# Ledger of designs, part 295: VHH binders against o75319

Target 1, 181 residues: o75319
Amino acid sequence: GNHIPERWKDYLPVGQRMPGTRFIAFKVPLQKSFEKKLAPEECFSPLDLFNKIREQNEELGLIIDLTYTQRYYKPEDLPETVPYLKIFTVGHQVPDDETIFKFKHAVNGFLKENKDNDKLIGVHCTHGLNRTGYLICRYLIDVEGVRPDDAIELFNRCRGHCLERQNYIEDLQNGPIRKNW
Short names: E, the ipSAE of ESMFold2; O, the ipSAE of OpenDDE; V2, 0.75 times the mean of E and O plus 0.25 times the DockQ between their complexes.

## First folded at step 19 (VHH)

Design ra23 (framework vhh_h_nbbcii10_fgla; at its last look DockQ between E and O 0.42; V2 from the best seeds 0.00; counts 0 for: pae E 10.4 > 2)
Fold by ESMFold2, look of step 19:
Structure ra23 (fold): chain B 181 residues (1-181), chain A 122 residues (1-122)
Amino acid sequence: as target 1 above (181 residues)
Amino acid sequence: QVQLVESGGGLVQPGGSLRLSCAASGFTFSYDRSYALGWFRQAPGQGLEAVAAISGSGGSTYYADSVKGRFTISRDNSKNTLYLQMNSLRAEDTAVYYCAAKYPWLSEYDYWGQGTLVTVSS
């Protein structure tokens, strides 16, 4: 159905660009069919996403969708000029190595092709927090050599909400570095 | 790890038809709609030519002018396979054919098969 995802209203729609990176995180935008269950100020559609990014004087060059469903919006609801990548990511468990590798590959490819602009990689799961924060931090740790606690702090500050799932936090802090290719 | 394996090449007479297949592993077409998929060919002593491509969403196809109306690119998610249906073959179509995949924001294809030879001759 058109049910609003649990606790979705409790999260800021869009975070801030993470300094020193090309990442911005947000919660899943919801297509118009969901708006009957939302107050006007609670709405966050695909169009609202792009308006909010523009208000920050930023531009999205890629959207990475980590949700394990297709019910929230369709890629056709996005501007045709913005690349979209779905990486099916199971919630509640640390993403497997294949998922992590796919995320790293997408980011590295984007950075190579966009080295001469300042476009951002938008990343979301349902709430734009746990799966999103894990994969962004995993990238920063494994590829950029950022200390785990620094990556987590940067994500939390820029998203405006703290990572919540302890198994993700523990894996980032104490788990193995994953292969980058 | 992504792997692409072509098959279906061979000897065929001018005017004939051939269907190339490209079996993919390391990603699943139905879940990885972001990959652009394509066929390329290289005749002996010639450069690499893009033949056909299909977007991850399936909404856009590309064909080289030399093959428009004769070749059809398609994908089968149940078999995780990319196809090139080649009709009305000409001697000029003789080449090694490669399937390839990339993320849509890249200008270069990252993943390539080993190639399958197509020879069009009497």
Scores: ipSAE 0.005, ipTM 0.296, lowest interface PAE 10.4, mean pLDDT 87
Fold by OpenDDE, look of step 19:
Structure ra23 (fold): chain B 181 residues (1-181), chain A 122 residues (1-122)
Amino acid sequence: as target 1 above (181 residues)
Amino acid sequence: QVQLVESGGGLVQPGGSLRLSCAASGFTFSYDRSYALGWFRQAPGQGLEAVAAISGSGGSTYYADSVKGRFTISRDNSKNTLYLQMNSLRAEDTAVYYCAAKYPWLSEYDYWGQGTLVTVSS
């Protein structure tokens, strides 16, 4: 249905680019059918996403959608020039190794092929916080060798909201490194 | 978990037509528009050759010069199936045909089918 996700309004639509990375996190944009249930200032559509990114003088090169539903917007709502990757990711649970690997593989591939530009990897789940934060941090930790606390702090600061799920935080801080390839 | 299964291969006479199908599972065409899909073929004693490709959105297609004007690549999102319509078949089209999928920004295809044999002979 077209019900607004719980607490969706509580989160900033779009974070900031994470310095030293190509990542930007945002909450899920909602297609037009949701607008009737929102105040004008609460609306955040795929079009709004791109406008907000542009306002930051950035450009999206890839969107990774981690939501476990398809009701929020359609890939057709995005420009054809921006690849869209769906990775169905169950909420509240630490993503499994396959999910982590898929995410890493996609990101690494993008970075490899986009060395000549500065386009961003946009990542979102429902709120663009927990699943999104985990996978971005997992990447920074496993692939970039970033200290877990630094990765988490960086994400939280740039997203404007802190990771909320203790199991995600614990896994990032103390969990095993996952294979990259 | 992504799987591709080709079908539709067989024996056909020169000038004939054949339609190959590739049933995809593990991802959904309508939602995973980032998956670029392609057909490859390997003739006996030859290397793998790209035949045709279609973008994730379906808006762009590519054809090898050898098949341009004769082959058509298409996708049916409702069936999660990729097709290769082959018309005006020639003996040199004889090969095992493979379906493959990848993210557009990747240089290599990640997922491959088992292949289906197409034999063009009088």
Scores: ipSAE 0.586, ipTM 0.806, lowest interface PAE 0.8, mean pLDDT 94
ESMFold2 (binder alone), look of step 19: mean pLDDT 81; pTM 0.825

Design ra24 (framework vhh_h_nbbcii10_fgla; at its last look DockQ between E and O 0.66; V2 from the best seeds 0.00; counts 0 for: pae E 12.5 > 2)
Fold by OpenDDE, look of step 19:
Structure ra24 (fold): chain B 181 residues (1-181), chain A 122 residues (1-122)
Amino acid sequence: as target 1 above (181 residues)
Amino acid sequence: QVQLVESGGGLVQPGGSLRLSCAASGFTFSYDRSYALGWFRQAPGQGLEAVAAISGSGGSTYYADSVKGRFTISRDNSKNTLYLQMNSLRAEDTAVYYCAAKYPWLGEYDYWGQGTLVTVSS
């Protein structure tokens, strides 16, 4: 259905680019059919996403959608020039190794092929916080060698909201490094 | 886990037609628009050759010069299947045909099928 995700309105639509990375996190944009259930200032569509990114003087080069549903928007709502990757990621639980690997592989591939530009990797789940934050931080920790607390702090600061799930935080801080390749 | 399974290969006479299918699993064509899909072939004693490709959105297609006008690549999102319609087949089209998938930003294909043999002979 077209019901607004719980607490969706409570989160900033788009975060800031994470300094030193190509990542930007945002909450899920909602297609037009959701607008009738929202105040004008609450609306956040795929078009709004791109406008907000542009306002930051940035450009999206890839969108990774981690939601476990397809009801929020259609890939067709995005410009054809921006690749869209769906990684169905179950909420509330730490992503499995396959999901982590898939995410890393996609990111690494993008970075390898986009060395000549500064386009961003946009990542979102429903709220653009927990699943999104975990996978971004997992990448920074496992691939970039960032200290877990630094990764988490960086993400939280840039997203404008703190990672909420304790199991995600615990795994990031104390969990094993996952396979990169 | 992404899997690609080719089918439809066989023996056909020169001038004949054949339709190859590639059933994809582990991702959905309608949602995973990032996956570019392609057909490759390897003839006996020769290297791998790109035959045709289609973008994730389906809006763009590529054909090798050797198959232009004869082959058509298409996809059915409802069936999660990639097709290669091969018309006016020639002896030189004899090869194992492979289906492959990749992210559009990658230079190489990540996923490959097992291949299906196409033999064009009188």
Scores: ipSAE 0.293, ipTM 0.676, lowest interface PAE 1.4, mean pLDDT 93
Fold by ESMFold2, look of step 19:
Structure ra24 (fold): chain B 181 residues (1-181), chain A 122 residues (1-122)
Amino acid sequence: as target 1 above (181 residues)
Amino acid sequence: QVQLVESGGGLVQPGGSLRLSCAASGFTFSYDRSYALGWFRQAPGQGLEAVAAISGSGGSTYYADSVKGRFTISRDNSKNTLYLQMNSLRAEDTAVYYCAAKYPWLGEYDYWGQGTLVTVSS
């Protein structure tokens, strides 16, 4: 079935653009078939995502989907002009070096191709928090040289929720810099 | 890790047909509308020639002029497999055929199969 992901209702749908970056984070949008189990104010569809981004006077130029499943929505539910990239990211553990590299490569490619506009990279996992926060912060730390605590604070504030998984936080704060971009 | 494996090559007489298959692993066709997939070939002593390509969405195809109207590129997302239907084969179609894939923001095909030989007897 179309079971609502655990705790999905507890998270704000969309964060704010992270100042000084091209990132915005959100929880996974759910296609209309999930709405039977949601109150109207709880719904967050692909259309709702784009409406909320427009309400912030922003525009998405890429969506990076970190979920390990395709059940939540189809790329066809997105405007066909918006590039979509799925990077299968295993939950519960710090993403491996291949996953981190793929993320960095996608971000760097986007920044090169979009240097003449202000479009955002939208990043989501299921809740838009742990995997999403880890990879965004890993990028900021490794590629842009942001201090770990500053990256985490920026993500938490702009997402509207704090990173929860301690193994991710520990790896960001005290783990090695990854030179894989 | 992305892997591509071709099959379906062999010996055929002029005017005949063959269907090449390319099984992909390490990525899924249905998840990525921005991937491009293609067939390339290399005849003995010749350079590499792009034969056909198809976008991840399936909305755009490319064919070399030498094969237009004779070859058809297609894919089956449920089997994660790319195809090249080759009709009205000619001696000049003799080559090793390669399956290849590229990401949307790379200008190059970075993933290649091992190749499969197609021989069209003259």
Scores: ipSAE 0.000, ipTM 0.207, lowest interface PAE 12.5, mean pLDDT 86
ESMFold2 (binder alone), look of step 19: mean pLDDT 82; pTM 0.845

Design ra25 (framework vhh_h_nbbcii10_fgla; at its last look DockQ between E and O 0.01; V2 from the best seeds 0.00; counts 0 for: pae E 14.8 > 2, placed apart)
Fold by OpenDDE, look of step 19:
Structure ra25 (fold): chain B 181 residues (1-181), chain A 122 residues (1-122)
Amino acid sequence: as target 1 above (181 residues)
Amino acid sequence: QVQLVESGGGLVQPGGSLRLSCAASGFTFSYDRSYALGWFRQAPGQGLEAVAAISGSGGSTYYADSVKGRFTISRDNSKNTLYLQMNSLRAEDTAVYYCAAKYPWLEEYDYWGQGTLVTVSS
């Protein structure tokens, strides 16, 4: 159905590029069928996503969708020129090693193939916060060697919202490093 | 937990036709932009050869020179199945054919089927 996700309206549609990275986080864009349930200023469609990215003088090179549903929008709603990756990620629990690996592998592959540009990796879950923040931070920590607190602070600052899930935060701060290959 | 299962292989005479199927699970073709799909084959005593590929968006296809004009790669999103239509088969097409999937921007395929044997012989 086209039920608006709980608390979806409470979050900024799009964050800022994370300095020193190619990551940008945003909440899930909603296809047109959701608009009838939203005020005009609340609407955030795939088209709006790209407009907002352009307003930041950025360009998306990849979208990673971490939602565990298919009802929000379709890949066909995106420009054909932008790769789309769906990684079904269950909410509220720390992503498993396979999910983490898939995310890392995808990101590394993108970076390898896009060294000649500055296109961004757009990552979103429902709110673009917890699952999104965890996986981005996990990548920065495990792959880039960033201190966990620095990664979290950077993400929070750029997203405009703070990670909320304690289990995610704790895993990032104290959890084991996950394999990169 | 992506799985690919090939079927449709068998014995066929030169000049004949065969259609291979690859049933995919663990992901849905409705999100076809998430995965690029391809067919590979390995003939006896030879290495793995790329045969055909289709982009994640479905807008682009690739064929090995050896199969151009004879083979057609396609997908059915409703069935979550990849196909390889093989026409005008030749003895040199004899091989185990594998279905594979990868993220479009990656060079290597991550997921592979078990393969299906195609034998072209008179």
Scores: ipSAE 0.520, ipTM 0.787, lowest interface PAE 0.9, mean pLDDT 94
Fold by ESMFold2, look of step 19:
Structure ra25 (fold): chain B 181 residues (1-181), chain A 122 residues (1-122)
Amino acid sequence: as target 1 above (181 residues)
Amino acid sequence: QVQLVESGGGLVQPGGSLRLSCAASGFTFSYDRSYALGWFRQAPGQGLEAVAAISGSGGSTYYADSVKGRFTISRDNSKNTLYLQMNSLRAEDTAVYYCAAKYPWLEEYDYWGQGTLVTVSS
């Protein structure tokens, strides 16, 4: 049996595009085998993800999956062939410099290759909140030069939930600058 | 970190021309089209005046009435540089000129250069 991730039902499935960026955040979609413990209105499948993005008049050009496991869904279960990249990000700790580097490298590569369109980078961890918010904000701060509080406010507003992990928030606000790029 | 560095200021005669440059770093214009970019100036004894701005998309420009028809704002994405071409300069254009940037979700310009002095005299 496939168990629903803890607190997964507490979060909105998909956020809004973060204005002035190419980012959109979402919680992990769950393949069909998870649905036996979900009410119809609670379901959020790979197909539902793409429908919700289309409803916003947006298009995904890259999915960055910050989870380690494939138990939630597999890339081949996506309804379209979209570039997919898994960057393992350990939970509960501030992501290490190698993880931050991989994320920045992936985002910068996407932006270069997609400069002539408006496709989005969809980013998720399990809940699409703490690890996702940290890495998006770290990118905006380190690469785009956005002030930490502005990055956090933008993410929180567009995700529809505030970042929860205090150690992530403190690292974004007061931690060392990660000058990898 | 976004950094803005102005250059191209100096002394020029009335009726002359000057081109200001603003070198940007911390983002690449060709990959992030979201910043609104602008030029502001502060004349001696005066407050800041918005001179010209260009939208993040690059399709819209704004000019203060005092400079319209004489100044042209432009950007060169390949050089990450914002320009202000100033023609038909007058004594009242004497000021420190600042380059500034903001994200679309912010109400104010939050990123500023150090300024470059333009003096129109003699």
Scores: ipSAE 0.000, ipTM 0.165, lowest interface PAE 14.8, mean pLDDT 84
ESMFold2 (binder alone), look of step 19: mean pLDDT 80; pTM 0.821

Design ra26 (framework vhh_h_nbbcii10_fgla; at its last look DockQ between E and O 0.01; V2 from the best seeds 0.00; counts 0 for: pae E 18.6 > 2, placed apart)
Fold by OpenDDE, look of step 19:
Structure ra26 (fold): chain B 181 residues (1-181), chain A 122 residues (1-122)
Amino acid sequence: as target 1 above (181 residues)
Amino acid sequence: QVQLVESGGGLVQPGGSLRLSCAASGFTFSYDRSYALGWFRQAPGQGLEAVAAISGSGGSTYYADSVKGRFTISRDNSKNTLYLQMNSLRAEDTAVYYCAAKYPWLDSYDYWGQGTLVTVSS
């Protein structure tokens, strides 16, 4: 169906680039069929995503979709020049090691292949907050050696919303480091 | 253990104002912002009715038609406290007021306060 995700309207559509990183987080864009259920100012389509990124004088080089459904938009709704990666990620629970590894592997691969540009890695789940924030922070902590509280603060500030799930925050702050390879 | 404690109830004249507070413990608004918070009330001899609600992020609010334009729900993350500002109070607003919390994906509120009595009378 094309029902609007719960609380989807409560969140800013696109965050800011995280300084010192190539990450930008956003909520899930919705394909055209959702627009009839939204006020004009509430609409956020794949096209709107790219427009908003351009307004920030940035460019997307990769989109990582963490949602556990395919009903929001199709890869075909994206420019052909921007690769799209789906990592089905269950909500409300800490991602498993396999999911974390997949995310890290994708990010590392992108960075390896894009050393000569400044294109961004766009990451989203439904709200672009909890699952998105966890995996980005997990990467910064495990791979970049960032202090957990600094990673969380940086993400929250740039996304314009704070991580909401205590289990995610607790795992980031006190959980074990996950292997990178 | 999540606990909610209401305060601020009392006797007020019609047309008066009152602010209720709900102090939350066992979870923090800053870390558990997915919790939806709400105010309910029960008048003597009547059933429980929803008064106002606010989403976990604070971006969405709901008001019953009977209080719309008079009541305002808000939250302070730094104090971990939910508020209900009640203006232009009427006799029919007399009730025990409860605060409650739930995750949005749940059908019912999981946590309830003990309530605070608001009496509007001349």
Scores: ipSAE 0.007, ipTM 0.261, lowest interface PAE 10.8, mean pLDDT 92
Fold by ESMFold2, look of step 19:
Structure ra26 (fold): chain B 181 residues (1-181), chain A 122 residues (1-122)
Amino acid sequence: as target 1 above (181 residues)
Amino acid sequence: QVQLVESGGGLVQPGGSLRLSCAASGFTFSYDRSYALGWFRQAPGQGLEAVAAISGSGGSTYYADSVKGRFTISRDNSKNTLYLQMNSLRAEDTAVYYCAAKYPWLDSYDYWGQGTLVTVSS
């Protein structure tokens, strides 16, 4: 259905570009069918996403959708010039090696193809926080060699909300570096 | 470690043009963007003057009033290089030009090149 996701209203729609990276995180945009259940100021549509990115003087070059559902919006609701990639990611659990590999592969491919521009990788799950924060931090730690605490601090500051799931935080801080790239 | 190396300086006549380059290593413009990359200059016996700056986040630029309309700052992410195109050069543009970078977790411009000399004279 068209039920508003649990606690979705509690999160800022879009974060800030993470300095020194090509990442920006946001909560899932909701297509028009959800707006009946929202006050005007609560709406955050695919169009609203792009307006907010433009307000920051940025441009999206890829959207990575980590949700395990297709009900929130359709890729057809996005500008045709913006590539879209769905990586089905089960919530509440540290993502498996296949999911981490798919994410790293997509990011690395984007960076190669977009080395001559400044476009961003937009990443979202339902709330743009736990799964999103985990995979962005996993990439920064494993591929770019960022210290776990620095990656987490950067994500939290730029998203405007702190990572909430302890199992994700513990795996980032104390878990093994994943060599599958 | 971060390094910035300027090139392209030399002797040029008044009214001429010159393009300065700043090759960066130890960070990548497309990934490790600073909030400001800039050019400074120091004329003989004078202090440092900020000439131009460009942000990494949105393409905002700054120019000193003395160079506005004559100089253009730009960057080429594929070559990891910052540029300063200098047109309509004047004798007062004679200086050592420095490339500098300011990262968001630093308080000031903390990375500097060694400079390249530009001399504008007949």
Scores: ipSAE 0.000, ipTM 0.103, lowest interface PAE 18.6, mean pLDDT 85
ESMFold2 (binder alone), look of step 19: mean pLDDT 80; pTM 0.818

Design ra27 (framework vhh_h_nbbcii10_fgla; at its last look DockQ between E and O 0.01; V2 from the best seeds 0.00; counts 0 for: pae E 12.9 > 2, unsure alone 64.2 < 65, placed apart)
Fold by ESMFold2, look of step 19:
Structure ra27 (fold): chain B 181 residues (1-181), chain A 122 residues (1-122)
Amino acid sequence: as target 1 above (181 residues)
Amino acid sequence: QVQLVESGGGLVQPGGSLRLSCAASGFTFSYDRSYALGWFRQAPGQGLEAVAAISGSGGSTYYADSVKGRFTISRDNSKNTLYLQMNSLRAEDTAVYYCAAKYPWLSGYDYWGQGTLVTVSS
């Protein structure tokens, strides 16, 4: 099935680099087979993703895909030089500690190997908003010591859309600091 | 969590062949091309030696000089399995063989199996 994900058209394709971080968030790119169901201005393919990143004078060094499916695009649609990591993340519920750990481990590994460049970590779920925003903010809070409200505001501003799921927001604001490593 | 389980070791005479397998669970190779996979070996009381590795995409391989032309690494993504075909075995190949996996941006391998013993003796 090539059906467009619910509400996918309502979100900006790619956000802006989050200042002071190595993160950029976007909605899931859709391979060309989806384009018959999209107006030209609505298209957002893997190629479009890299073009938009280049237009920002940025470069992706890792893509973390938080979706539970492979139907949107295949990893082989990405340049071979860009590592790709899938972390299966169930929507609608706060990710468990194992999922948070996998995300932190991937980010920390990337930062170590890329300390001498300024390449970005691209993170997406289906809409590039709730799961994506939660894990980015969880990293900033737990690992970088960012205040929860500051992390959320930064994400919302740079994504161009606000986090919507109240349980994610409440966990970020009031939940425990998660152990690292 | 990722688990790696080796099998296929045993006793063979010099000149013989074995095929080692490493079954993975906790992730699917076809969905995560970021993992690089490798085989390492260690004789008792010796250091660990990298034997062979294959990139996450499967397009690049590495072999230690001591095994080039005799060993072949491969992977079967549909079975979540890494292989090491070992031909023309020598007494010096006697070791416990481990499979391992890593993200390509880390300096070391993060996931290791328990090992399978290969003994080459006449």
Scores: ipSAE 0.000, ipTM 0.203, lowest interface PAE 12.9, mean pLDDT 85
Fold by OpenDDE, look of step 19:
Structure ra27 (fold): chain B 181 residues (1-181), chain A 122 residues (1-122)
Amino acid sequence: as target 1 above (181 residues)
Amino acid sequence: QVQLVESGGGLVQPGGSLRLSCAASGFTFSYDRSYALGWFRQAPGQGLEAVAAISGSGGSTYYADSVKGRFTISRDNSKNTLYLQMNSLRAEDTAVYYCAAKYPWLSGYDYWGQGTLVTVSS
């Protein structure tokens, strides 16, 4: 139940806002029960997430959780003012079209409803890298018309870590465009 | 749960050749391209020495000056195995050889094998 995800400590807790977008990626925050297994400097809670975002002079408007478990934290651990969306996304494999569509739909909906502000869409999986990077890049490619290599480079640079999985990278670079509606 | 298991060590005469293997599990070479892999060795009474390294993509390699031109590091993605081809072996190459893996953004190697002994002697 409270086992620290493998290699979780190896990744930066929060990336930077992706210029030209409203996306920010981060690794999964862990609820308080995990803290006893971490050094103080390793801790990254939902509260820490918001503090780090604030330190960047940004504000979260939406959190999209792509993890395939609910053991890391609860929506109740988040401020009531920030909507939380769970999209169960299986790891290590390219997300299916339904998952991709759900992500796009959520993002488009948020952007439509938040034209009057600059709040960010926070996206995370376990490490906030592979599944997170894929779906963000897929959105940029399919919806915003960004070149695949540019999207990947932008994500990698802002997250502070590079996409690791070849199947994700290959799909982004050479895979078909997915339907947006 | 990354694991590395070395094999191929043994006794060889000076001038001989030996090929070490490192079987990796817990990640896949063809899909996990972020792992850098390396060989290290520790001679009796000496410290740990970096011998060779290869990037996750396989596009970059490093060799210690002491083995440059004699040793070759390579990887086989289909077998998920790292290799060290050692030619023109010398007595000073006698050591326990270790396989190791890390992420490029980390300063140290996170995963280590148990080691395999290479003895070069007449």
Scores: ipSAE 0.015, ipTM 0.307, lowest interface PAE 7.8, mean pLDDT 92
ESMFold2 (binder alone), look of step 19: mean pLDDT 79; pTM 0.808

